# Ledger of designs, part 1: VH-VL binders against Probable inactive ribonuclease-like protein 13 (RNASE13)

All scores and structures are predictions.

Target 1, 136 residues: Probable inactive ribonuclease-like protein 13 (RNASE13), of Homo sapiens (Human) (q5gan3)
Amino acid sequence: MDIKMQIGSRNFYTLSIDYPRVNYPKGFRGYCNGLMSYMRGKMQNSDCPKIHYVIHAPWKAIQKFCKYSDSFCENYNEYCTLTQDSLPITVCSLSHQQPPTSCYYNSTLTNQKLYLLCSRKYEADPIGIAGLYSGI
Positions, changes and structure headers below are counted from each chain's first letter, unless a header gives other numbers; antibody chains aren't numbered by Kabat.
F, E and O stand for the ipSAE by ESMFold2-Fast, ESMFold2 and OpenDDE, each averaged over both directions (binder to target, target to binder). V2 = 0.75 x the mean of E and O + 0.25 x the DockQ between their complexes.
[cut] stands for letters that were removed.
The coordinates of atoms that the task and the answers printed are left out; those that the model quotes come from them. Centres of patches stay.

## First folded at step 3 (VH-VL)

Design a12 (from r6 with heavy chain S107D; framework fv_romlusevimab)
Fold by ESMFold2-Fast, scan of step 3:
Structure a12 (fold): chain C 136 residues (1-136), chain A 123 residues (1-123), chain B 108 residues (1-108)
Amino acid sequence: as target 1 above (136 residues)
Amino acid sequence: QVQLVQSGSELKKPGASVKVSCKASGYTFTEYAMNWVRQAPGQGLEWMGWINTNTGNPTYAQGFTGRFVFSLDTSVSTASLQISSLKAEDTAVYYCARGPYDYVWGDYEFDYWGQGTTVTVSS
Amino acid sequence: SYVLTQPPSVSVAPGKTARITCGGNNIGSKSVHWYQQKPGQAPVLVIYYDSDRPSGIPERFSGSNSGNTATLTISGVEAGDEADYYCQVWDSDSDHYVFGGGTKLTVL
């Protein structure tokens, strides 16, 4: 049992799953500005990630995609799988930033297939999102 | 200390083969990717591809398939680049460069570089 | 294929600020890394993930990345900063790293 894999799954659940989708207070301009402020706090730094994906589906539905993760995403050095089904996803993309860190994000709600990172080849847990399916 | 030490310069004739080695020390070899970068005389940096040191799987950039082979000897923490059927346009300095895997970003910076190996192809 | 455009050369007087640009379509959505290469030497990472500095790189070096332009900024330029500078990104569409053509920084 790998403790790092367990930690990865817990972080993915906390940072990339939001179901049912919350509605942030009126003080935030859009969904992603509220979410990314929260996330930066949990990541223990003020970095402005360029892109972040949030899945609006129950954990059980997402976890099933990692039952068989026979692809390997070399750049991540992790197993991965294409979800096969489109999922409701918010894409948070960095618009601009101004030091000291003030991160401004565009929020795009869409339905996409994605490459899910999995903790191992079989009966795995999701640990991240490698990217959206481009429709090659 | 992290070090990448490459093999010495090579002077070869067209059609010959050459093997450039890159010996890593000061870190766990299999926890970092190894990239290869070429620089022709007076030219910029050109990415050739990389090898996953954990899986042994090489990935080549377009233009570096057929004649170029990336390999590993994990027991001595060494990555190697072999070029077969050498051509004049292969004359360049070849660098190995280390990349830390990042499961969040999916890409990585090249944080340490070898000193470079000059390969000269001439008659 | 994705292409990064750098000016071939930039000249600056000692003590002034040099700005080296790296142009790319929607480069602000990518992570930019910067390398310094002095004649006869291997490249050295000076900025990674747009604005982070490796240990040992002076605070005079900073980076930014927004829209279609990433910028490496060197304040209080010293003679020892004279070098070629390369920007680099990972292009997920082609699954490869792309380097800019390099900028020769001349300290006048």
Scores: ipSAE 0.015, ipTM 0.692, lowest interface PAE 7.7, mean pLDDT 85

Design a13 (from r6 with heavy chain G106D; framework fv_romlusevimab)
Fold by ESMFold2-Fast, scan of step 3:
Structure a13 (fold): chain C 136 residues (1-136), chain A 123 residues (1-123), chain B 108 residues (1-108)
Amino acid sequence: as target 1 above (136 residues)
Amino acid sequence: QVQLVQSGSELKKPGASVKVSCKASGYTFTEYAMNWVRQAPGQGLEWMGWINTNTGNPTYAQGFTGRFVFSLDTSVSTASLQISSLKAEDTAVYYCARGPYDYVWDSYEFDYWGQGTTVTVSS
Amino acid sequence: SYVLTQPPSVSVAPGKTARITCGGNNIGSKSVHWYQQKPGQAPVLVIYYDSDRPSGIPERFSGSNSGNTATLTISGVEAGDEADYYCQVWDSDSDHYVFGGGTKLTVL
């Protein structure tokens, strides 16, 4: 069994999929400040990631894309695929940090094609998001 | 413990070729990329490129295409750099350095480096 | 191509604070890593992802990164901190690592 694959799929489901999209308490300024605070606490980490992506779609809809994981993303050392369809995504981008390491995020809801990381070539499971498709 | 051990110094004539090796130990070789960095005498660090240790695919920085070849022998956890048609400007210390793949959150950047291999090209 | 600019040298008295800058366009949107290199030795990672320290690196070393400038700060500078310091980023547009030109820290 591939432990890296199993951990990747679990983390992807937990950290990068939110469907239906939850509401965070009013004290948080926007969706991402609530989500990123929760994630940092859950991962026992005080880091402020520069960017994080969240997909607002059912797991079954997302799994289908990795059936055609025919490319390899060298920088990630994982198979990958460009989604055939645009997906509803929240982009959490770090705005600023203040000591002692408070993180402030901008939340942008968008519909974009994205590069999914997949557990293997063809007939695979999603394990992460490499990035958004920048149209040419 | 993680170690990267490089081959010994080389003194070569212009036009010759040289192969620098970097043997990794203390971790799973294929879970980290191997980077090559050059430092000419009295100069700064220059990133030359990296090789994916799982696929064997190299990526070269501008200025290091053609005469420079990155290769692997995964059975002995070794990465190698070959320089062909050596020129005086290739005189430098060559380092291998372990780097993370983008999906590894618990990895440092170039957290382990080889000790360096001095390549001297002289007439 | 992406360029990182460092001052060639910084001088500091023992016990004082040294600040080494690394300039780059929108560098605050990138993750900056810092390496220390002493004469005849391989570089050593001292700060990664802007502000995190590897195990074994004294807490006197800290980092920050915002806007167009990243900074390595060394408080209570000791003679043993004398070295060349290099900043580094991954440039996702070119899929290349970029090093700064290096800063020689002199403790006098």
Scores: ipSAE 0.030, ipTM 0.698, lowest interface PAE 7.2, mean pLDDT 84

Design a15 (from r6 with heavy chain P100G; framework fv_romlusevimab)
Fold by ESMFold2-Fast, scan of step 3:
Structure a15 (fold): chain C 136 residues (1-136), chain A 123 residues (1-123), chain B 108 residues (1-108)
Amino acid sequence: as target 1 above (136 residues)
Amino acid sequence: QVQLVQSGSELKKPGASVKVSCKASGYTFTEYAMNWVRQAPGQGLEWMGWINTNTGNPTYAQGFTGRFVFSLDTSVSTASLQISSLKAEDTAVYYCARGGYDYVWGSYEFDYWGQGTTVTVSS
Amino acid sequence: SYVLTQPPSVSVAPGKTARITCGGNNIGSKSVHWYQQKPGQAPVLVIYYDSDRPSGIPERFSGSNSGNTATLTISGVEAGDEADYYCQVWDSDSDHYVFGGGTKLTVL
């Protein structure tokens, strides 16, 4: 595993895996507003991502999907695999923003198959989400 | 310092072929896709496609299959565009530009461009 | 295929604010990048991911993107800002980049 893959796996675990799903105070007005505030604080960035996906499953369950990557996602330059099982996912969609300080998100909880990005073809670690199966 | 340096201008006759090169420096060549963009005289920017610099796999926009070939020489960090059976309508400035693979690494925008290679096709 | 629409030209007086629009179906769900091209030169990235500025680009340049319209805003316009401006998105449905037709900004 090179430096890029180590960082990718750690960032994926920190930013896109939340199990069990945490509760945010009413002041955050929903899951994604609380999560995105937390992420912006940790990453020390000022951008408001348009879409962010969070998987609510244990890391070991997600790692199993990267045991073998049957395809390569050219647009990400990474190996990828479709999860055969649906996973509980929160989709955070940017609703509006007031730069530089405020991002407002809609939270949608769904159960979806998704395309995982994997660090290599065999016995790999998940490093990202390429997209949802239903979203082609 | 990131630089993309393209080959010099070309004047060709219809039916000839041309190869435009784009030499990258200042970064790891395989970490970014290389895009090709065409601009006909007085016209806007037209995306032709990209080549995955790690796998060598090209993706062509509709309209740029057949006569157009994207290739790499990774040993010298160079991407190339070959146009065969040149036609007058191929007269344009051809740009290479660095961009892609995913949004997490901030790489989808075209952050660095080559200076452009003018290809003129005339009898 | 996905299409981005820009006005062919925009004129502005020095020191005033220029607004260049980029129209696209539900473009607010996509990330928009903006390029400046001066005559005889390669394009230069001036805004990426809707509103971020590359190092070296003046604060006068800003961007926004919502609904069906993205906008490049140049405040305190200078003669040196005269150029063609292009918007661009990555269309994940087709795995293609799409450019707008370009807008010529004239500073008079």
Scores: ipSAE 0.007, ipTM 0.635, lowest interface PAE 9.6, mean pLDDT 84

Design a16 (from r6 with heavy chain G99E; framework fv_romlusevimab)
Fold by ESMFold2-Fast, scan of step 3:
Structure a16 (fold): chain C 136 residues (1-136), chain A 123 residues (1-123), chain B 108 residues (1-108)
Amino acid sequence: as target 1 above (136 residues)
Amino acid sequence: QVQLVQSGSELKKPGASVKVSCKASGYTFTEYAMNWVRQAPGQGLEWMGWINTNTGNPTYAQGFTGRFVFSLDTSVSTASLQISSLKAEDTAVYYCAREPYDYVWGSYEFDYWGQGTTVTVSS
Amino acid sequence: SYVLTQPPSVSVAPGKTARITCGGNNIGSKSVHWYQQKPGQAPVLVIYYDSDRPSGIPERFSGSNSGNTATLTISGVEAGDEADYYCQVWDSDSDHYVFGGGTKLTVL
């Protein structure tokens, strides 16, 4: 569905791409605490995701990886591709929650290849991250 | 509004085949995965696998390869489970359960379940 | 293969708090979902993503998950809460959904 794909690409750009990497407003202790708070507010969602990835690269550099999106990632019901380059990525991992619902995250900056979810087979837009490449 | 309605109970002899259906309504069938879960009498829930409703590709848990086949008829929003060469140990309630696709956060809960289909295998 | 361990039964008096545990190696790094199953009925999702409630589930139901133990907490227990409760996770290492063995909650 075209409209669902367009929404997916917009959400991915807004929530998972941050280039150049910015600091969130004062009052947050750590990059991920600021980002995840922003995401929950923007989506009007109280969920505390266990893990979230943020890519620190230009959109056009990320978009080009979905040009050859010929693999299918069954768990996500989307096409996918492995990035040829390692990208600077922040990994936000949930450390603890506090009722009614406050989410506290650890921020880890790393350089990794990753599996991108793509909106269609070939000439697609990125819509998510399936996972990080483990190597070996 | 969202409903999963399964076919009625089945009584079969060993060696026969059975097909359990799960008809979805109230949502876009191809935008949600369908899982199959088995529960033997007096036992807990056991995940059998899932089928991608958009591609039709099934994935089976270890122990459910061979005699078990997941299929779809997207024209009537129905997922089906076929069991061939039935054995006494296949006696169970079989459930279908819906799983949302969430490519931002990867949500994987089974939010709606069918009412269950009892399959009894006896001579 | 990943294994989730639940106590087979828990008994609680009406109006008290019941706690049902789900043990798993490093389960705090996984998302835990909880299902309620009453006799002769299909399971019903009562908690998803460790601590979130679906629409229609009373606030008496809450969840937590850290380290090696996830917990479903039911406060002000009512007779209608008698059921089997199952925890569930997706194990990305084995590419499998795993259910706990289930806990039968009895209200005295």
Scores: ipSAE 0.012, ipTM 0.611, lowest interface PAE 8.2, mean pLDDT 83

Design a17 (from r6 with heavy chain Y101F; framework fv_romlusevimab)
Fold by ESMFold2-Fast, scan of step 3:
Structure a17 (fold): chain C 136 residues (1-136), chain A 123 residues (1-123), chain B 108 residues (1-108)
Amino acid sequence: as target 1 above (136 residues)
Amino acid sequence: QVQLVQSGSELKKPGASVKVSCKASGYTFTEYAMNWVRQAPGQGLEWMGWINTNTGNPTYAQGFTGRFVFSLDTSVSTASLQISSLKAEDTAVYYCARGPFDYVWGSYEFDYWGQGTTVTVSS
Amino acid sequence: SYVLTQPPSVSVAPGKTARITCGGNNIGSKSVHWYQQKPGQAPVLVIYYDSDRPSGIPERFSGSNSGNTATLTISGVEAGDEADYYCQVWDSDSDHYVFGGGTKLTVL
């Protein structure tokens, strides 16, 4: 349990938090193409995810949202909460794939409220992003 | 290493009940969802639903509510499917299959399947 | 509910290329997985997330997914590839997995 929560927070911090927003080296067309290439290499995985979210905010600001995680998201098997504030986010959306396994992403920078996955109900750590909030 | 082993075949009369078990080994049981899939004779694969192995909460596909119950015994890494008030149309091979939770990076869809349990309902 | 449409059967000569389609409304926005099922056996995952192969699956198996059609392509078809093939997606709107009706691949 505790080990699972610790691993989840570290992975989330490494793969989905980027503050201040970095620039990737020459050879990449756009932010997400650089990031997704880095992530696939780091994870030893040729998978081309359809969508990935990156939050551009300090870790402590993100942690505060999981102080009280009052919902449970069954399809993620984790507690979850809606952020009270909009956060600056890059949305990486898969545009197309070209063999052998080249993934091309669109990079969209936006400010959105989002559903955070939290390691437990109270005093929890963020461990993932369930999705973006669609307005009422 | 990863293995799902199902209980043996069952021959039942209409109106009886049956319980099919699926024992997991080679991985942490609560890190993956368990799905149930039905295949009637000569027919295709039909997803019945899944059970959250951490919470025990089941989700049933349309058509599999009421008579069908998914359950767990996490102490022995076993998921079970119970069918009550059996009908001839329940005759099928029933599979368990492990699936990912949506946020798991690098997850694979139904990457491991049980061997299947044949349930035959006849008078 | 979301529906996936597959042709009931596809025939191909040995050594040729077989293409099995999976039709769905805006399926290109979903991740498609493919399973092979031989008679009397449990299904085996052959393609996941549109185009990736699990370890142990030959390079002759490939996949694509765009618009309203996903395709499983098997090049250099062998007799051992005879099987039923099923496509599958997770429909996030309903929180349900959906299988296609299956395609019987005949090699001859």
Scores: ipSAE 0.007, ipTM 0.589, lowest interface PAE 9.8, mean pLDDT 82

Design a18 (from r6 with heavy chain Y101W; framework fv_romlusevimab)
Fold by ESMFold2-Fast, scan of step 3:
Order: structure tokens, then sequence, then C-alpha cells
Structure a18 (fold): chain C 136 residues (1-136), chain A 123 residues (1-123), chain B 108 residues (1-108)
């Protein structure tokens, strides 16, 4: 039971929080190419997700958004909340692959509200990002 | 406390259909994914796919689309596997197994399993 | 396609340490889970995320994962440990779980 919460929160902290924003690793063209290469090696060597989000804010500031979650994000089967504040976010979007194990990403730095996944309805920890707020 | 109880063994002829059920108890059914795993006689474990217990949306491994259908009845905490147009190669023990959701780049572990349902297809 | 390789069998004397390997390209970058299956029974999770033990699994079960090899270690082996052992990982290329072929542990 709580092992699910512990692993989800730990992975989210490691893979989707980068504060203060750094260039990972040196020698790559652009933030996302470096970060995604590093993360693929750390978690899954063949993982080339089409999109990945990175929040550039302190962990404690992010945790506060999961104090109350009155929404449910169906695709993740998790409680979720729309952040009340815009957060600095890097969007890594897959540009192309060649060969299959090589992934190239576009990096877009933006400041947006997002749907944060929370481990439970009340007094929860952040465990992921469901998406960015589109505003319509 | 947590239990997954599967339906009884089935003996079918080629071309028939079979429905295997898996009833969950001792936890909130919609908090975990339900996975299906096949084990042919004398062979190892083979993952067939999973179903989201909250939404009812199934995901099939590449070899298990078309004749295989995952479904739910959340009112009785039951997941089901239906196999249509049975072939001799479908002879196996079929297991349901509880697994976690994909959060970020998570790995899935199966912490509770049903006892298995033997499906034998013979002419 | 990602493949996990296990020895088909391992033999060990009672009270000694058994080591069951799971080979895979860069498996150390993946999370490995281990299942025990006794004859006529469903599998039981004995190690998750490389080295963690579920509640109820004895401390004599441990795991490691580095480079191209993950290992399940069973110390002080007992007759009741005779079973097939399977390793498992998530393969992001195929979006599939991959199981190893299984290792039959015999206690002689």
Amino acid sequence: as target 1 above (136 residues)
Amino acid sequence: QVQLVQSGSELKKPGASVKVSCKASGYTFTEYAMNWVRQAPGQGLEWMGWINTNTGNPTYAQGFTGRFVFSLDTSVSTASLQISSLKAEDTAVYYCARGPWDYVWGSYEFDYWGQGTTVTVSS
Amino acid sequence: SYVLTQPPSVSVAPGKTARITCGGNNIGSKSVHWYQQKPGQAPVLVIYYDSDRPSGIPERFSGSNSGNTATLTISGVEAGDEADYYCQVWDSDSDHYVFGGGTKLTVL
C-alpha cells in the first residue's frame, strides 16, 4: 500500500524536480537532450517518452499543493489538483529518433499552472504531473 | 486480508469461448491495476496486459489483442478475461495479479495473485 | 526486444546460500522484481525494486542489481525454499513487462 506512495513520490522528486534549474549534463545541445539522456540511463535505458515535464521550484512549495485534492485524474487513476500558482516548467518534447535508441528533444521553458498528481485526497505527497493547464 | 479468487477450471473445444473471473477483496478495488499473466504447461510466466480498475480501460500486450478481452464489474470488485475462438495454444493457467499505476517512470510489481484458472483446449 | 536470462536450475545444500542470477543488457538501470512459485501454486512476490522485501518475507531473502546482472540471494536455505524463481522488469521500448525464463531451485 504505502510502498506505492513512497516510490511514486521518490521518482517524481528525482525525475521531475530541478531547482535551481541546472544544465544537465555538460556537452549536450539544450537542456532536455542532456536531462533526458541522464534520466534514461538512470531509470530505463530505452525510455524515449514523447513529453516530459520538469518543475523548477522547491520541493516544499510543490508539496503544499497536495494538501487538498478535490479532483481525480482518470488516466493516472490518482487524485489531482490544479496548482493555484503558475510554476516555472521546462517542457521536453520529442523531436525525432535515430537510431531507435537515440532521442532528440526540444526544450521549452514556460511559466504555467499544472495538474499535479497527489498520492491521496488529503494531506498527500506529489507523485507526478498529469498535464499543463490550457486555460480554456 | 487481501484476496484474489478466480473462477474454476475450464475444459473447452477449439473454437469455443471462455470467461475467467477474478474477484478481489480486502482492499479498495479501484486503487490498483489488475494484470493478467499466462503460464502454458511447463513454461514460464507471460504478461498479457492490464486493466484500469477505475476507468475500465484495458491495455493489451502485443500478442494478446483481438481474441482476448479484459473487463470489469466494479460493483462486485471483479475483473474478467474472455478468450474467443479458442485454440490449443491457449491451454494454460491464467492468473490475475494486482499491480500499481504508472506514475512517472514507475516499474510495476505484482504483490498479490489469484490462485490461477486452468483453461484446457482439446479436440 | 528485451530478454532476461536465468539459469534453468540451481542446486544448493541445506543451510548454505543460493544465488540466482538474472541477466539483461544494462539491467542495473532497471528495477528488478522477484517471484517465488511453488508447484501448483500462484507466484509470490519476494523482492521488489531490486532489494526491498515485502512484509512477511524472511530477511534471508535479499537482492542486488548492477551492470548486466541482478541477483536473488537466499541465505540459510531451507527445504521449503524449493521453487521456481522468476525475475521481472518493465521494458519501456515495448511497454511490456518481461519475465525471465525461471530458475528451479533444488535443495539437496
Scores: ipSAE 0.006, ipTM 0.518, lowest interface PAE 11.7, mean pLDDT 81

Design a2 (from r6 with heavy chain V104L; framework fv_romlusevimab)
Fold by ESMFold2-Fast, scan of step 3:
Structure a2 (fold): chain C 136 residues (1-136), chain A 123 residues (1-123), chain B 108 residues (1-108)
Amino acid sequence: as target 1 above (136 residues)
Amino acid sequence: QVQLVQSGSELKKPGASVKVSCKASGYTFTEYAMNWVRQAPGQGLEWMGWINTNTGNPTYAQGFTGRFVFSLDTSVSTASLQISSLKAEDTAVYYCARGPYDYLWGSYEFDYWGQGTTVTVSS
Amino acid sequence: SYVLTQPPSVSVAPGKTARITCGGNNIGSKSVHWYQQKPGQAPVLVIYYDSDRPSGIPERFSGSNSGNTATLTISGVEAGDEADYYCQVWDSDSDHYVFGGGTKLTVL
């Protein structure tokens, strides 16, 4: 199996941070179709992830949330923290796929608190998103 | 290169305990979760739980609390399953299987499996 | 207590297409993985994330997942494809992996 799932801060920055928000490559229908195509190519992986999050905020603002990671997210094997502020986020949701590898996504903008994955407990770098805060 | 090698078969009496080991090689042990799967004779696959190889914290499926213990020896990249107070219904093949941690909504597939360890509980 | 339902057996003639189903409530919202198990052997991953194939798995193996049913499709079936096939999902509500009961594929 050739699945490359090594998420470090540079991969997170490249694949999940887009500020100010731009449209990914011309020729795609919608933001997420372009982004997800780019992401799959960069990860050298043919997976069609069911969901992906993109944060539209400057990296320095996001880094501050991982100054102290007060919990550990076992499913991710990483420290994690809830952002204290709501952040503008695009949610990319898989609509359908055409085998063998074509993926089609819906793009949804939201403004939500989220759980950040952090590289360590103190003075850490953000390395991923565990999920959105569903405090409803 | 990635390989999971399990300990040999065991024949035990009711009430005894058994420890099944799973030695990993060819990758960084702590970067993947280790799962345990049971298969009773002629039956299907049953997920028992997993252990976080970085923290050592086990998570057990509902039917596998109490008598079942997942542990690690990270110095030798080995995960172990111990079953105490063995019963006839524990007779099964036990598999370890490597699973990914959930990064960026990563896949949850078990990409490498141990060869299985047969545990037979008989008087 | 999420449950996956598979038919206990499927028979197919050599060279034809076998379809093995995996039923589950709203399974289309989950990622489905498929394993092949031959007698006396450990399971082997043949499809992951609904439709992707691991390196080394023939293109004859494909998958789909929509609504309440996921399907493993094996085209041009060969005698060597005889095995038990298991579907699997991660159930985020319980934080548990769930396997289907398995389907025995017979090539007649």
Scores: ipSAE 0.036, ipTM 0.670, lowest interface PAE 6.5, mean pLDDT 84

Design a3 (from r6 with heavy chain V104F; framework fv_romlusevimab)
Fold by ESMFold2-Fast, scan of step 3:
Structure a3 (fold): chain C 136 residues (1-136), chain A 123 residues (1-123), chain B 108 residues (1-108)
Amino acid sequence: as target 1 above (136 residues)
Amino acid sequence: QVQLVQSGSELKKPGASVKVSCKASGYTFTEYAMNWVRQAPGQGLEWMGWINTNTGNPTYAQGFTGRFVFSLDTSVSTASLQISSLKAEDTAVYYCARGPYDYFWGSYEFDYWGQGTTVTVSS
Amino acid sequence: SYVLTQPPSVSVAPGKTARITCGGNNIGSKSVHWYQQKPGQAPVLVIYYDSDRPSGIPERFSGSNSGNTATLTISGVEAGDEADYYCQVWDSDSDHYVFGGGTKLTVL
């Protein structure tokens, strides 16, 4: 599948927003292992992404950050904004993988400001996360 | 269908300038970044930098910030590389390559390349 | 600056499996792409995002990436696979692409 066809507010909502934060069965051995398994199934893709961010906040609250974004993120070729407030976020980081294709993730729950990608097309919807704010 | 076509080979003397062009077709030009890669005779690939095809803003790798200029003409879907004050060590094949903007997985790939333009600097 | 290390050459008999390595500090945290370059030709993307194949690339080509080493694996090697192979990553600390030095694959 064309990766560009997966970019957009609907995909961002489905893959990167989880509110209220769900619990996965113990057989998955943690939040990120359950989530990443689900995502790979949805995408029909055997990739193990190195890092993935999940925001635990209502979609309407996240949409508000993109109403007046005025910065441009060159690497993403999209408008972007730094969230005014810290948001609860899970960081899924790849620990190891084993053939045929099993992905194992560490889950880190944190509360940070982040850079949202905001499409400047109709409604300026959030479409992704450019990164976390380091504060240095 | 997707194609990047570069200008022909150039033979130049030291101190001259050269402009290499890369014409894109078969896709929406502004949806992909354009990268430049150099390969000196018998050497490996060396990334020179990229240009945002929507904004026209260039980013240069270390070592390519003085005499090298990336530019665009979006009306004809063409990216260009200009090298001024040519030196013998600029002798190389220069490639343009299409790259994605950094999105969901935060990674890039060069899925289509120009055929390369040989620039020879000799007195 | 981030550095990728490849062996300068690898030799393999026809029909056997070739393995080309790409070493880098914590490279498993990065996404690795692989390019094939035949003499006088532009490079061709053969693997992206560690293990994905572009349309048109045979299933004989596969990739992996963990810890400090990424590997391009070519099974059932054919004479037409003779080429230079380059690994590549995006270094987010410098916002620059980095290529490995290249590995010449010889099929003997």
Scores: ipSAE 0.021, ipTM 0.671, lowest interface PAE 7.1, mean pLDDT 83

Design a5 (from r6 with heavy chain Y103W W105F; framework fv_romlusevimab)
Fold by ESMFold2-Fast, scan of step 3:
Formats: C-alpha cells, sequence, structure tokens
Structure a5 (fold): chain C 136 residues (1-136), chain A 123 residues (1-123), chain B 108 residues (1-108)
C-alpha cells in the first residue's frame, strides 16, 4: 500500500481522535491550548492552524464510515463520505497568536455530522476531516 | 528541480482558437493541482480555475465557463488551456501554477509558477 | 464575492522597512499567501500560510494576519525588492481563490 496513506491515517488517529476525551496536558487553560501545543511539537513546525477538529469516538466507529467511501472530494483530491451519525467533536479555533511561538485557541464542544476523508474508494481508512455538516 | 514550462507567445485574430500548454517536471504530476491565472495588460492577477491532475476534472471561476477548457495529458505531465472564439478582451498573459493537495490544514498556496504565455488578439 | 483590498503603491527608502497591507472581512480566519512579481516575470511565492517563508526567501520578508488585516513586512529594503506584491486567500464560501489588486513597491 502507499506509505503516504499509511502515514496520513496514523497522523489523523494521533492528532484528531481523542476517546475518551482527556485533559491533556495539565497546566493549560482549555483543552485546545494543550492539544494544539502538542500537535505543533509533533509536526515540528511553529504554524498556528486556524481551525482543527477532534473526534471523541472509538477508532472502530470512525473506520466504519470509510467502508462505503464512494464520493470524491475534488478540493482535497481524496475520497470522502458524510457520516450517517452525529459525533462528539471539539472545534479548536485560533483566537490570537503572539509571534513567533504562542498560539491561543478557543475550545467548542459540539455534536455534528462531518465530511470524513478516506484513503481510497470503499474499504478505506480515515485520513482527515473535510468539514462539518451544517445542513441544507 | 520543480519546473513548469509554458508554450510560446501567440498572436491570433478575433474568432480564432488558441491552446496554451504547461509542461511539469521534477515531481509526480498527479499529486498536485494545476491552477490557471490571467493577467491583462497593466492589470492584476485573476484566478481562472483549476484542474485536478489525478481525476482530470476541471473547475472554472465565474466568467471563465464556455469558451475556456482545461485539459491534461498525464503521460507527458502537461496541462493545457484552450480558448475558443477569441475576443480582444482575452489579450493577456496566462500562467499555470501548482497547488498542493493538503487535506489536513485546508488552504493551498501556489508554490511554483510557469513563465507565462502572452496571447494577443488583434485584427 | 470576497474582496481583498491593497494600497496601489508604497514608497520606501533603501534600508528602511516597507509594510504592505491586505484588508479583508475577517481575513484573520483565512490563510494568506503573498506573491512578488517583478516586471516581465512570473509571480514568486514569498510568504505562505500568513507567515511562513519558502526556501530561498530572505529572512527580511515576514508576514502577519489578524482581524481584518494581513501585512507583508520587508525589512532592510533593497532596490531589487521593487515589484508588485499580491495577497491571496481561498474563500471557502465560494470555492474560489481571491487575489488582492496588488501593491507597487517603489524604492527611492
Amino acid sequence: as target 1 above (136 residues)
Amino acid sequence: QVQLVQSGSELKKPGASVKVSCKASGYTFTEYAMNWVRQAPGQGLEWMGWINTNTGNPTYAQGFTGRFVFSLDTSVSTASLQISSLKAEDTAVYYCARGPYDWVFGSYEFDYWGQGTTVTVSS
Amino acid sequence: SYVLTQPPSVSVAPGKTARITCGGNNIGSKSVHWYQQKPGQAPVLVIYYDSDRPSGIPERFSGSNSGNTATLTISGVEAGDEADYYCQVWDSDSDHYVFGGGTKLTVL
């Protein structure tokens, strides 16, 4: 299989899945400030992403959505699917930054359907989140 | 090294067609989107649309549907822009520009640009 | 129809700092990329994702983005920095890239 896709799935699992939801790390104000600090260290860059999503559900529950990944999301160049179930999600939104090294995030807990990115058509692994479902 | 090399300048009459090519080298062609940007004389940059190099599906910006066609030939790592029924207002420099696919963090920068192809439409 | 506003021109003395602004409604929530275009040449990416520099771009170039204004800052300006500078964002509401009108930097 493609090594890039294997790395993508692992990064998604590590950086975007947190179940059951934990307080990590201690000493930060707000969930997202701790998580985003960890992500920047893991990715070894100083960037402050504007938005990041974290799903609070078992990996097996998330994997099942990519079993029927038959849509293609052109903007991401990846297969994708809309989750049939609403999932508990934390939305990390950048509030402000103090260059060069400090990022400050708001944490919002919600329960929504989302567009999940999948590594291939059918029988695939989740590799990212294209966005949240806002309704028709 | 990454390079985008465009075809030479074109002088055309109104009503003719023109095809501008953009040959990519130094990377895997299908792993990056190809964007088209127009710059009329003395004007700024105007995004025309993009083509997914993996699927071949084009997306056109408002005002660039109909007479404008994006295509590709993956066997020679080349993207092309065809303009039919040329009008004087099509006179411009046309650029191809590479955009990465970045599904985790969203927005995509144009990291490499072709030299540009000047298309002049005159009678 | 998202709109980016840039001043049409900025003048700066050699060795001083130039600041080129890019105004947009809530632009701080978007990722801003900056391009330099010298006469007769293709644009060159000088800043991406608000503040990152591509390999080969001097440390003199930096960027910031918050609220309704993104800024490209060029310190120790040299004659070779004379160019048009364009900001760019992806507008997710329209699925379109949007360029600012461009700013001509003149080094006097």
Scores: ipSAE 0.006, ipTM 0.583, lowest interface PAE 11.4, mean pLDDT 83

